# Ledger of designs, part 4: VHH binders against UV-B-induced protein At3g17800, chloroplastic

Target 1, 346 residues: UV-B-induced protein At3g17800, chloroplastic, of Arabidopsis thaliana (Mouse-ear cress) (q9lvj0)
Amino acid sequence: ASSASNDASSGSSPKPIAPLQLQSPAGQFLSQILVSHPHLVPAAVEQQLEQLQTDRDSQGQNKDSASVPGTDIVLYRRIAELKENERRRTLEEILYALVVQKFMEANVSLVPSVSPSSDPSGRVDTWPTKVEKLERLHSPEMYEMIHNHLALILGSRMGDLNSVAQISKLRVGQVYAASVMYGYFLKRVDQRFQLEKTMKILPGGSDESKTSVEQAEGTATYQAAVSSHPEVGAFAGGVSAKGFGSEIKPSRLRSYVMSFDAETLQRYATIRSREAVGIIEKHTEALFGKPEIVITPEGTVDSSKDEQIKISFGGMKRLVLEAVTFGSFLWDVESHVDARYHFVLN

## First folded at step 13 (VHH; from w03 with S101T)

Design x03
Fold by ESMFold2 at other seeds, fold request of step 15:
Structure x03 (fold): chain B 346 residues (1-346), chain A 119 residues (1-119)
Amino acid sequence: as target 1 above (346 residues)
Amino acid sequence: EVQLVESGGGLVKPGGSLRLSCAASGFTFSDYAARWFRQAPGKEREFVSGITSGGSTTYADSVKGRFTISRDNAKNSLYLQMNSLRAEDTAVYYCATYRLTYLSTYDHWGQGTLVTVSS
């Protein structure tokens, strides 16, 4: 967990607060504020967003005024491209800093980069497995869905957290990334559910509502909501997918999600911004390293010789809960920033 | 949006040299592995050379020792130096990029540039 008081004599240098290191001037500034004065992060972010807005507004005016020769047109477009890319990088890092700030406010330390084990057992999961803070960060209905997600990943070992698995590092990272996407999706849907519950317009709460699940209970929802990556299914399938599926309890949010038509479900299962996708990819690469690939003499790409790691089921549970929480926070942060600096196109 | 543009193709004599370029735009080239492929008329596309994001190179046996792949991440560009060219090197040469992330694979292809080796 998070420990804020008595760390002056430990280690040779301060531990980073998050695995992803920020590179932009704004990101580096926010990283310092996160450590030194975390309560000032919202004000610092506001200043950085104002700078981004000013830069974008001035670029838009220059674009309209670019009436120069053809070679200058090529140079202008290259300069505009570089500026747009830098704004995108800066925005990603502002979003990431805000997600990290939400973890700090919750007194939850992010798992550090997964490194070669110094533990005699060979396990990589030296992080605390205390998850009560993570579990409390979600509505009861959202947590029911998170519990089902954990049951799919952990299988029969949901109750035996000391067991150790040897598993591909690539697959752990893919499960983590998929769990971030799932948390993002769940928060998006849960916000709509909570609003409609407050207004008493949910399908199960109105006599005039005749909406029922037109599609099979598990098929469309599982395909769209649980995983866009087959790695989650492959991980769970090694345990006992048939018996595991029968043990999944109904939940109000699951029923609500199953009431969506396919178009609505697809829209909600999509990450809204390129910046959010980039954050998920960069954060998971900071945690697990870039996936290793080799180009064979035949020209194919080979990732089959992936590193194996040892991780307890408790360590895996902690990773998945962090991932879902990260996705949930990312949805909130994306929405908050979009209201101040419009960038979401969906 | 995403674009790979090959250039530098042309007519050369056997034993000659040619340098192909591939300009990348719309994505962060330095994060990608890059490969050259070629396709002679009436034949299937074949691998020529590849370079990982970390700089490790791979060559098809037919071009090893004659071709050199390189990249310039600052210019978002991939290169193929082709020396000691032979008639069998005549083909359309394609630039391709590949990235594996924990979320997705990203695979991009150019439109090709023609290399003709003839007296």
Scores: ipSAE 0.743, ipTM 0.888, lowest interface PAE 0.7, mean pLDDT 80
Fold by ESMFold2 at other seeds, last read:
Structure x03 (fold): chain B 346 residues (1-346), chain A 119 residues (1-119)
Amino acid sequence: as target 1 above (346 residues)
Amino acid sequence: EVQLVESGGGLVKPGGSLRLSCAASGFTFSDYAARWFRQAPGKEREFVSGITSGGSTTYADSVKGRFTISRDNAKNSLYLQMNSLRAEDTAVYYCATYRLTYLSTYDHWGQGTLVTVSS
């Protein structure tokens, strides 16, 4: 009906279930199913993955069975490139829809796009500060690592969640993105740790009672992996690992991670697929807006004059816990989809 | 595969015009800021002009009023219209793109196209 009261028209606008709006035909279909019939999302995703596989197989068959005439070589290459790009976009949006579904199954609402504050305090964090659901989604060992991550970010304000900071929106988004990567990494190593723990096959470096010399060698490798995300260090007040290390509680998972050599840690600290990287970038841009840059008269790019926002430490904690959980879910979803439609090349 | 390919360079007389093109592939060009640089023989690379993803333009003082940067996101292309060319504009012209995300920076460069302005 085109006729409605002013209040009814305003109240009929649906709230988005996630900050990123999907644009592909498959993504738009899945986003509608997520809202209206979420129980159908797994079947809809399986259908979309079968279609992607069929489309990819058809393109491979065409290459093997035909040679393209000279004038059609340019056209054929452009059409094939466009179809490959469309399949990639579709896959990204399928992955994102599955991550959103995992949040819905956990009864955790994703934080909406950060918008100008209408709150009397000027704060942008209008989302709930209660985080118990998010905390329950992780193994006890993974949760201890998440707590250490929070301590690095929040510092002395870990115990005063009502306090408010004014901080660069760019920095908050960078901390969020780094926290997604950290959650992805943690889930990857935690799955290996939990499997080895169940089979009682754990290296001695997983012992939380290591000597200081043995711990120092493992600590250097772990801090190198954490230091690959400078936004975490910058938000927590610098790069002094010893200053923040005294607030980090030892755990079996931390010890397990410390037992890895540098090449293993670097491999585990990387995102396996370009699609997962794209999801993190698109999700954070949907949440915080694209980072603003200007081109100076000298031709350099400048991002230093970014919007300032007010956020409570409780709001920041909620945001970081969501980010870590998003990364954890992304690892699971990526692995699940890769088993059905191979796309991970790492 | 990320690729920036410049074209449209050549020999022109002083006072003449050229239009340079840069074709982008392997990434979402519309998300990137784009810039033109140039490097004359024996000189350091210098900024010519830039355009943000939103269309805001910036020019080096030496080319203001003579050069116009533009982009066509539907064609993944960056352009530089060069008018009133001078001998000092002789250089290899490079296309470059830049994007800042919350995860990373992406900075891509083309191989360049030669512009020669001579009597």
Scores: ipSAE 0.743, ipTM 0.879, lowest interface PAE 0.6, mean pLDDT 80
Fold by ESMFold2, look of step 13:
Structure x03 (fold): chain B 346 residues (1-346), chain A 119 residues (1-119)
Amino acid sequence: as target 1 above (346 residues)
Amino acid sequence: EVQLVESGGGLVKPGGSLRLSCAASGFTFSDYAARWFRQAPGKEREFVSGITSGGSTTYADSVKGRFTISRDNAKNSLYLQMNSLRAEDTAVYYCATYRLTYLSTYDHWGQGTLVTVSS
């Protein structure tokens, strides 16, 4: 939509490429490079990570200064806390810049912050509803899972993209954040799935090794299906004799996920780092604003009175697909950075 | 490493004043709503006062007009100025912070500081 801003006349009206504004010196530097020299972002990130490693090594060398008589232990602890906060923020912003770069490489613009609109319909969704680029960024197996996720969120309106819903802004932000977590989880699982598929097909494998792997996978899938009862009140489809060859095949990735025990599934569903959690929270707050709360006279907090917004189902679909893609990229970016600067607990 | 550390409690005569402080560390205090609660021996914990991240204040009826809550985000600190203290104000006072994000709720509590009002 066209802007009415007067800043266009001064030539000092930069348009943000992402809703979250980076505040650290490293983040501001990376933001400039993302705009001016995007091909240099990987090198700039590497330099920033080397600096973080150097700073961490120096802090280890200064650890003994707190044990020296005459050292102000309270001041030392305050300085250490400030340094850790700065390190965490810097690392978060490096991760965010890399996620933004991946969107730029895919030629997908991030949705801007949700703001009041003078659109005649009252809708907040000014972003395009075409999602073909986003859909093609994922393996076919992963996309099938994403489609099911969309169906759960959009319900019967999955095919009615021009309809408009009035919904809590808080609820939309919660769905967005949950979808980011889901994309993170799906990418993690899909990577393991694709690797195991490749190992099964590779020539030069022992027939005994192939047989053992196939038997274990088949047995685990069968036991998981029997024990998990994947759909309570299972779809009967009549008495299974309903013949129509157009029924879609079940997702291979879904079957793979169902083969995990509960401990493995929980571990995969958990975001590995505090920095990744922080980015998800800050990014969604940049999009939707901080959730509003009120402290009641009884002392409890009330968040149920959030504002309502109007959004088309097509706009909602675009938000959810972006969120899943963001989570998928975050998994890759977190893994990439951890290999160069260890910060992940598990 | 999240910490809330209360201080400023002590023994005071009826009609006196105390100022409680709560120092926050390990999180971004300015993003949080903050509240004071108190618990007298043998009683349930009760709300005293709260302040949102935006500065809006709320007081329990029993302390309104006598207590003033404030915050200093630059110092990561929450304060409770208590005036015209009464014997019924005797309790352990707790600092608590609360934040709702789109992923989770964060609710942090201090260890408490004892306020005793007696002659």
Scores: ipSAE 0.738, ipTM 0.884, lowest interface PAE 0.7, mean pLDDT 79
Fold by ESMFold2, look of step 14:
Structure x03 (fold): chain B 346 residues (1-346), chain A 119 residues (1-119)
Amino acid sequence: as target 1 above (346 residues)
Amino acid sequence: EVQLVESGGGLVKPGGSLRLSCAASGFTFSDYAARWFRQAPGKEREFVSGITSGGSTTYADSVKGRFTISRDNAKNSLYLQMNSLRAEDTAVYYCATYRLTYLSTYDHWGQGTLVTVSS
């Protein structure tokens, strides 16, 4: 009657649904549910979060016993630290499972761990270059920012995605991780932007700042203000003349981001939880391997043993879009779980 | 709270032995490379020995054959066995850990333990 155990055994060495393998009991359980009964993942996560809350509450009660005379304070403190680390690891894996579920709901397969391809060309990108699903997952304003991010990474090669580059695996992994952080940041800012846009629409009248005429005038007043200060105008003119021009359709989300003070921008650019940082690091390491280091005879750390890989610019675009989407989902998942199991320190 | 605490320093006669320990807490020690450095009074800090997370060891020429670095990941501890000690080994010895990820580098340093080699 219970054929689930047999199915797991009969699928020996199946392709993983995600590059990072979960090791905690909760993570292993959720991995099975993700494969066998993905519609049950939300309920399974709720159960695991309830257990984490109960364990954390029980740990608070044991804090009192560490104050009782005769208790080994050193042992209690060591056990408490181990339990906290276990809860943190479990929470990381719950968050990761939820991010994976969001990709499954979007019908987007995560890229597998990067390894030498059986392709005669030697390229590592075996994944499809079709990105329409990934592009549709973001608000139009957020996608404008993502497009600019892609343009910075790919440069003039945005129109030549069939080209193949040989590039450092370490650098690709760094771009991937940075793109995850960027997606996290963008989703956080976009949510605030969309909320403020809704509030302005409800209580106010016409929003003339959304017209192309007002955007053009905004650009013109920026140019005029820069020109009214000769030294500043020379700097801006030099940069604009050489590689940066005014766009006909400036991004409203970019303008919104530029309006933040430094403290707000720093806060929004920071990943809120240690668990989310850990997920980004572990996921990226699962994709590209841990960065290798050696200790030289002089005592310095050397990472120059990095390997080169071949990847098409289309493959790179797919990686970056996945990374941004991963970060966006991570923000949503972190926020959802924090509402249920408070762990965010910011 | 991230901490590295060195211990085992003291006074030893030339030719003697001493074992330094470094206890790590507040991070996953097994993911880190670890190094010992030393600083004699009036001198710049210098590398003594290192061990990667995978167990590969490196020694400064001045200590090779006399010092042995090791780690016990189950105890979150780094060790330096110092044999055939010389007067020039007198210094404050520091434990340090290093990890490179795709997001960042993580450097941690201890406060040091004094080793004095004298008659």
Scores: ipSAE 0.754, ipTM 0.893, lowest interface PAE 0.7, mean pLDDT 80

Design x03
Fold by ESMFold2, fold request of step 15:
Structure x03 (fold): chain B 346 residues (1-346), chain A 119 residues (1-119)
Amino acid sequence: as target 1 above (346 residues)
Amino acid sequence: EVQLVESGGGLVKPGGSLRLSCAASGFTFSDYAARWFRQAPGKEREFVSGITSGGSTTYADSVKGRFTISRDNAKNSLYLQMNSLRAEDTAVYYCATYRLTYLSTYDHWGQGTLVTVSS
């Protein structure tokens, strides 16, 4: 009943491990380790981050010690800007390597760059359509939200994944990028939700509206009833089924998200670093190519002549699940690296 | 900090020539399409010319054959060579850059440089 892709099992096949090729010295080094000894990537990254910190600290000291007015100050500023950009590119590639490593640990191959296919149907989706590994990588509460996201994107075709559509490559790439952002957001919120759920259970326990013990079947039935309709978890307060003040709020991620005030929700929906934004943009451009634009004689920018591609709904589902997983991993990787080399601007 | 700084504007007589420059900083200029716009007093801003990141050029009909857009990605600079200038070319000229990614659009504008064509 369980099977892995036979195409992905060939260890002698010389194919890219990820669609984005790393160009910095650190990125190329990490790419080599990703291929040969992926379990060593975290240690190699630690060494690269230490070097990056040393380089940043030394540049700050050089600015202070090179206090020469005039032309030397202008040259110094230009050199400092170049070094800052180089450090940012290097950091982006370190973060990307860590995201790729997490996919390898999960035994999930990233979709290769989208290109014309030898497939008789002309479809571009040559990647496997089975998604069981991706589905297992998320908490049950997070996956419920992911499933709703898929339903919005695929619509009535959730049950007919062999159907094929012709769609703008630009639109597919935009859906992918938005799904990466959504996965980033979901992981950030889920991580807080899981911590608070565990902390409430351990210090004070978890009680139903009728009992103070954690052995009542009514809790499971209550949660199932609330989850039968996706819209019923959007209310802000205890004015819901069965009254006020005497009910335990359902333990669903959607309800938890709705409990945030608008300012907190906006903060959580924002990508924290320029480097994470750059990774999403470079990864999607590696997958789909740069979006094509034309400047019209009227001066407007026109992207409506974008390439059309044929893709199955199963292929699209796989792509979106990868995107959400990528965003989820990006949140974890960004947070881990920020603890070692501070770069996040809140 | 993202900056676009225009220069090269000034007073010129009809039939003369002028070269505008736009220096870009704080972003990777070579990834962007770039455009020149102009705005005469009391009129709406209008397109003058554009150049894609791949080098394809576009001109408004009113300037074709007289103006030439170019870019130097090594210097992060955009240029507009304006020949056979007319009184109608008097305006503030703005440099703008544009990039479309799968995540967002990025649109940057300079503060403008004044070109006056008068006797």
Scores: ipSAE 0.769, ipTM 0.899, lowest interface PAE 0.6, mean pLDDT 80
Fold by ESMFold2, fold request of step 15:
Structure x03 (fold): chain B 346 residues (1-346), chain A 119 residues (1-119)
Amino acid sequence: as target 1 above (346 residues)
Amino acid sequence: EVQLVESGGGLVKPGGSLRLSCAASGFTFSDYAARWFRQAPGKEREFVSGITSGGSTTYADSVKGRFTISRDNAKNSLYLQMNSLRAEDTAVYYCATYRLTYLSTYDHWGQGTLVTVSS
């Protein structure tokens, strides 16, 4: 005999693939494909982007036509605002679905929404860590910067990952969001760095068989430059380290970043699209809940009374690595989508 | 573009009522906490009432029981029902919105609407 009270009557998977649930028709469609047939997601995204382009072309034609009458002008503007909001939500959810797909292809599970657990310690970090996979998703130069970022966040506890801290949930969410921003920035700069590094090597690729000649030629060129430029010779007089090849001493991404002027750094530190900002905010709110605020009797807003959570330093490391990777993927995904459906401010 | 536009101010006799409105545009109003402030001539701007995105309300002691804050997220609007008005309620009334995300804070202010309570 069979009982209707068994747990099998609930029927659904208990593990969502990502903390943010997609609500638009396109987002719900992509969520289904992500679970059932993830290899079809690129084709499904192309279909959705074509629809967005068609909708934009129709709206552009209407905007260039004759204006509507008085009260119809107010209704027309309200309808246009609603359609723009729907377009932005759809686009945000396409971007998010593509980021989730990249995590799935890397065999890295996203951390689920942070909630109180029945764990005896009260810790929220029950997620299994696959930090090796996360670390391998980045170039060696980008990984060095990520490691330094982790060291700044975790401090001396980098070597004591089993320790547990009680920390503001608001602060953990802020660290996560900042780490997403940092990953986005790092990927943007790393792509430029890797391209320039490759281009600088291409003309000299056949010269690798001339190691001793290259060292001698480098010394001769250095001596000639010193001779013809006395100021250069004064700055170079204390340096004696020669013989390094580009593959032996690769350029550090940090030094590359430091070579940028302030305007370039500001531009690269800025998220390019409102849609990318939107999914960072929605993703972090799905993970940590909306930040709690209180309006005081004096009329100010207060966020200092916030939920405290218990998390191990290993759990925090996993969160930060995921956040940086999310930001890195978001840069790639934003660029990919923009090439097919132009939406990014230049 | 972000805008907050107050309306509904005017002249009213003591004991009367007014309803202020604040229309929000250029952002998702439902994600924001909203507040009313007022500034009387010769005085500092003071808090009147606030409502969080979750609907929790707060009132200054001077208006508690007489004023009611409400919001209509579908219309992107904030309201202040002012009853039992007194001469001391004469001021310019300002609408403000606030949102905290894990990424940033967003704080917006309107231009104000004048309320005059006089015989």
Scores: ipSAE 0.758, ipTM 0.889, lowest interface PAE 0.6, mean pLDDT 79
Fold by ESMFold2 at other seeds, look of step 17:
Formats: structure tokens, C-alpha cells, sequence
Structure x03 (fold): chain B 346 residues (1-346), chain A 119 residues (1-119)
């Protein structure tokens, strides 16, 4: 393909800042900015998204002119497919760079690619088991759900973080990927929960024709009553509320999730974009290597050849917390980018 | 849209040859293992041949030495060269692709192409 970007190996100059290396021209540019001037990443992303929009607008114009002659329909479709693949790769890498940037803002280093350790114990978890920064990144309601998730994965050993287990690398990677999806889901649900909780504070009428007006009036009245003094400035930062928090969840978010019908739950548990799915898959493969398969003489797929790794329960906890945090950031980043360059279906 | 489209089927005499093609679109074919299956009337679908993304090949005993699977990732295409055809090779031949990730499995199937081996 003459229009495909083909950089197989020569991009070794930038130092990796995350397990997945960015290969597109936009991704390599953002990777350099992430290392040198991380505060400029949002502006650089806006520029890259504008370029993508310009390319999409130009592609639409060329598509109209190319549709006239019937002779090149096959070539036109092949060129369009290649450009869509390049757009997808570029967008994936923009999203990934933004997720990495959120980890950098939180002063949390991503775990490096998992390799056999030179550690005399044979453990692969060379990363710190202290996770206080990761734990602070989530609302109390979200953290209770995350804690339950950890309890399911670690079992009775959640309190015994120095114990070591021999575990299939494939299974660890699957747990990591599932935990990323879970974090994405939790952030999506928590945002809805927080909005509905805020609406419950305002008095509501039974008059359907006035619900929007009463909410606006109630909000204005509430803000006037709360604003006894003029406020100056706003803190830059995430949506996270920082104050005295409890590590004990009131179970409200769990109850809220359990109130969903099956269709709503399935919809909320689904990653909205192919690009976000691709990032989860590529990031996890960068951490754990590609899953290996063989085709049996019967024609079935067999993945039983799998590397075993030795990891502490503290190391596993750190991986799961990172995975959930990654998914939570991915939800925010996907939503942010979609508002500027529409790519999410629905 | 994900598509697998088989072609190259037809009528051929015993001892003859055919080359089946499968064109893939809507996904990154090079990341996938690919397989050919066939289904004769009144029989269950059976495995014919497979090739991993890394190029390792597997053949059913009934076709070893007569059939050759290959792939061209630049053209997003899978091929089955069928030589020394027999009446028992008469079937609808299906192209399938498979990918395992840490998040999911992806399993795609074509609609099939008919191969008839008859005197």
C-alpha cells in the first residue's frame, strides 16, 4: 500500500514513557512532547485533531470526484480503506498519549513491559507495591467498587501482599484487560450517578412541562443562596472532588448499578469506540506480549502454550489498580476527544 | 464492515486443480490466523487447512500433499491451492479468521464458494 505509513523499526530515538510505543507521525510527535513539555500535550493534541478534521473534509471532497468514473471503484475503495486505517491508528495514538499524560499529571508511572526478572526470587513485579497515589484518584463510591473487584481477584490474600503466586501470564493479561474495561464502565456509571445525585438535591415538581425550568430556577436559587461571597478563579484539574474522604463505600454506587436492566448494563459495559478497544488491546499486549495460538489438526484454536510468571499479590494489586485507573482515564479522554473530533458511534 | 469473500470455486474434473481466494476487509488481516473449512451436503463442516499470523500451516489429513494454504497480507487475502481433486472434495468452502487478544476473541466467517468435482 503506497499510502500506508510503514515505520517498521527506525523510530528508536525517543525514550519509551509507556509500554506501548507510538508509531504514527502524530504519535511520535506527541511522545516527544510528553517527555519534554508534558504541559503542552493538550495544545499539541488540539492541533493534531484539527489536522485529522482537515484530512477528513478533504477526503470527502475527493470521494465525490472519484465516484464519477466506474473504472476505479475498486481502487477508490482500497484507498479509502487505507486512509481510514491510518486515521484510526493516528486517533488511537492521540487517545493513548492523553491517557499517558493523565498518569503523568497524577505523578504515577505506568508499569513497564512484564519480562522475566533478574530478581533472585524470580518475581516479575519490580514495580512499587505502594499504591496510595492510584487510590486517591477515584471517588469514594468508585473505590468501594474497585475494592470489591480486587477482593474477587485476590481472594483471601488481599491482606497478604508479600505472598507470591505462580500464575499464567495469559490470565494476568486477561485480568488486566478486564480491569481496564471495568474502570471504563465504573467511570461512565459514576458520572451518571453523580448527575442524578445532584438532581435529587433540587426540589422537583410533578409537572412534566416545568421540569427543565424548575431545575434551572432551583440551580440559580441554590447558587445565589450558596454564593454569599463572590468567588474568584477556578481550580484547574479533573472532575475528582478532593476533600476529607472515606475509604469505606456506602454501597450506593453498587445499588445504582444493580438497578440497571440487562440492556442498559450491557450498553454501559461496552467500550464505545473501536479506537478505545484497540488501545486496551495494544496496551495490554505491550505489557504482556501477544497471546500465542496454534491451530490443531482438528482445526480448533489452542492457547494452552502459555508462559507462567511469578508475581506477588501486592504486584497484582498494583496492576489491577493501574488497569482500572487506565480505563477510567480512557473514558474521560474518549469523551473529551469525541467532542472535538467526532468518532464515537452513538 | 467486516467481510470475508471467497471466490475461485467451480466445476472441475477429477485430478484437476482450483485456486480459492478469500478477500478480507474491515479489519487488520495480518493480525489474524486464517482457516479454510468445507461442508459437503449432509455432512458436518470440517477443517481443511489453517495458517497462523506468523505463517505456520496446518492441514487435515485428507488434504495433505494435495492442498496448499497461503496468505498475502499486503492484499488482505488468503488462498487455497487445491490439486489432484477428487469427488470427495466436493463441498462449499468457507474462509474464516481468528484473533485472540487479552480483551476478546474475534472470529469471522465468509459465505462460502462451491467446489464441484465431477466426471
Amino acid sequence: as target 1 above (346 residues)
Amino acid sequence: EVQLVESGGGLVKPGGSLRLSCAASGFTFSDYAARWFRQAPGKEREFVSGITSGGSTTYADSVKGRFTISRDNAKNSLYLQMNSLRAEDTAVYYCATYRLTYLSTYDHWGQGTLVTVSS
Scores: ipSAE 0.738, ipTM 0.887, lowest interface PAE 0.7, mean pLDDT 79
Fold by ESMFold2, look of step 17:
Structure x03 (fold): chain B 346 residues (1-346), chain A 119 residues (1-119)
Amino acid sequence: as target 1 above (346 residues)
Amino acid sequence: EVQLVESGGGLVKPGGSLRLSCAASGFTFSDYAARWFRQAPGKEREFVSGITSGGSTTYADSVKGRFTISRDNAKNSLYLQMNSLRAEDTAVYYCATYRLTYLSTYDHWGQGTLVTVSS
C-alpha cells in the first residue's frame, strides 16, 4: 500500500488518485497528504477531527448570540445552515480521503472518471482488468456473496470477459452505486458473522450446535422460506429481470443473512449516515457524470436521453469489484470516524 | 430539515407584474432541477416553468413570453418573474425541486404562495 504510493510518484504525467476532487480546506489538505505522504493521512485526519470537535464545542458555548435583543433571526439561521453544510462537507471529505487511503494501502488504484478516450477501440475501460488484489481483500464468505452478485450482473458473459457491450452510462453508474451499497451491507454483515464464528470456538460453545449448523437441515428449509421474500432476494442478489436463479450457489454468509428477521435486514441494508450516502453519490457522479435530465413542456422529468458507452465485461467486473470494495471500506471508515467524532444517528 | 419556502404572492391587477421567490434549505440546491407549478381552486396542479441544474429553461405554452424563470445558486433561490398577468393566472404557486442520482431520486415541494389577479 505504502510502496504503491511511492511508485505512483515515479510514473509519467501525474493522474488523479481518485475521481472525486475534494473542495473543503480539510479535503484539499488531505488530498495533498494522500499524494505526498499517504502514511501520514491517519494522523492528519485525527487533527481534522479534533478541529471539528473543537468547532462543535465552541458553537455550543456561543448559543447565547441568537438571544441578544435586535438579533436578526433570519441571518443567524442562514449562518447556522452554512456552518452545518460546511461541517457536513468537511466530514464527507475526511471519510472519502480515508477510503482512498485504504485503496492505496491495498495497492489498488481507483478507476478514473469515465470519458471518451483516445483508445483505438473506443472503449471507456482503459483501466487494468486484473482483479486479483480486489478479490483477496475480502473474507472467503464475503467473496462468495460478491461472486454471486457478479454472476447476476454479468450473466452468461461471466466466462467471456473480453466481449464488449454498448450500454447505458446511466445504467452502469446505477449498478456501480448499488454495488457500493451492497459492499457496505456485506461488510457490516460479514463482521458480525466472523465475530459469531469466532465465539462458537470459545470454551462455552456447543459442539452439537456446530454439528446441527453444518448438517444444514434447518438451513435448507430456512433458505427456502427467506428466499421468497421479495426485498431480501432483490437486495442480496442485486437487481435483475431474472429472479434469484439457480445460478446462485449457496454460501454460509447467504444462509446467515437469510436468518435475519425483516427489521434486522432493513436496518443492515440502510446506509447509516447522510455523509456516507453523499460520498456514494458524489463518487459515482465523479466517475460517470451527473445523470442527464430534461424538463418536458408538460413539466415532467425525462432521463431517457443518456449517453451510451462501450465497455468490456472485464471492465465491468473491475468496476463492480471496486464498488463493492469501496462500500466495504466505507463501512469501516464510517465506524472508525464515528468513534472519534460522533455523527451517526442510528 | 429540507424546506422550500415560497414568497412574493399577493393581489395584483390584470396586466401587472409579480416576482415569486423560493428559498431552499437543508440540501444543495445547485444540484437540483427546479420547477414552478400552480393550482387554481377546483383544478389539477399544472406545470408553469422549469430550469435544470445546468440552466436550461422550459415553459408551459400558457405562460411563454410572459413569465421568466431564473435561479441564484449562491443564494439557494429560485425565482419566477410574472409579467402581463391575467385573471387565469390566479392560483397557488408551488416551488418544486428534483434531483436524479445514481442511488435515488429526490423530490421536494413547497407549501405554496397565493397569487390573485383581479380587477
Scores: ipSAE 0.744, ipTM 0.890, lowest interface PAE 0.7, mean pLDDT 80

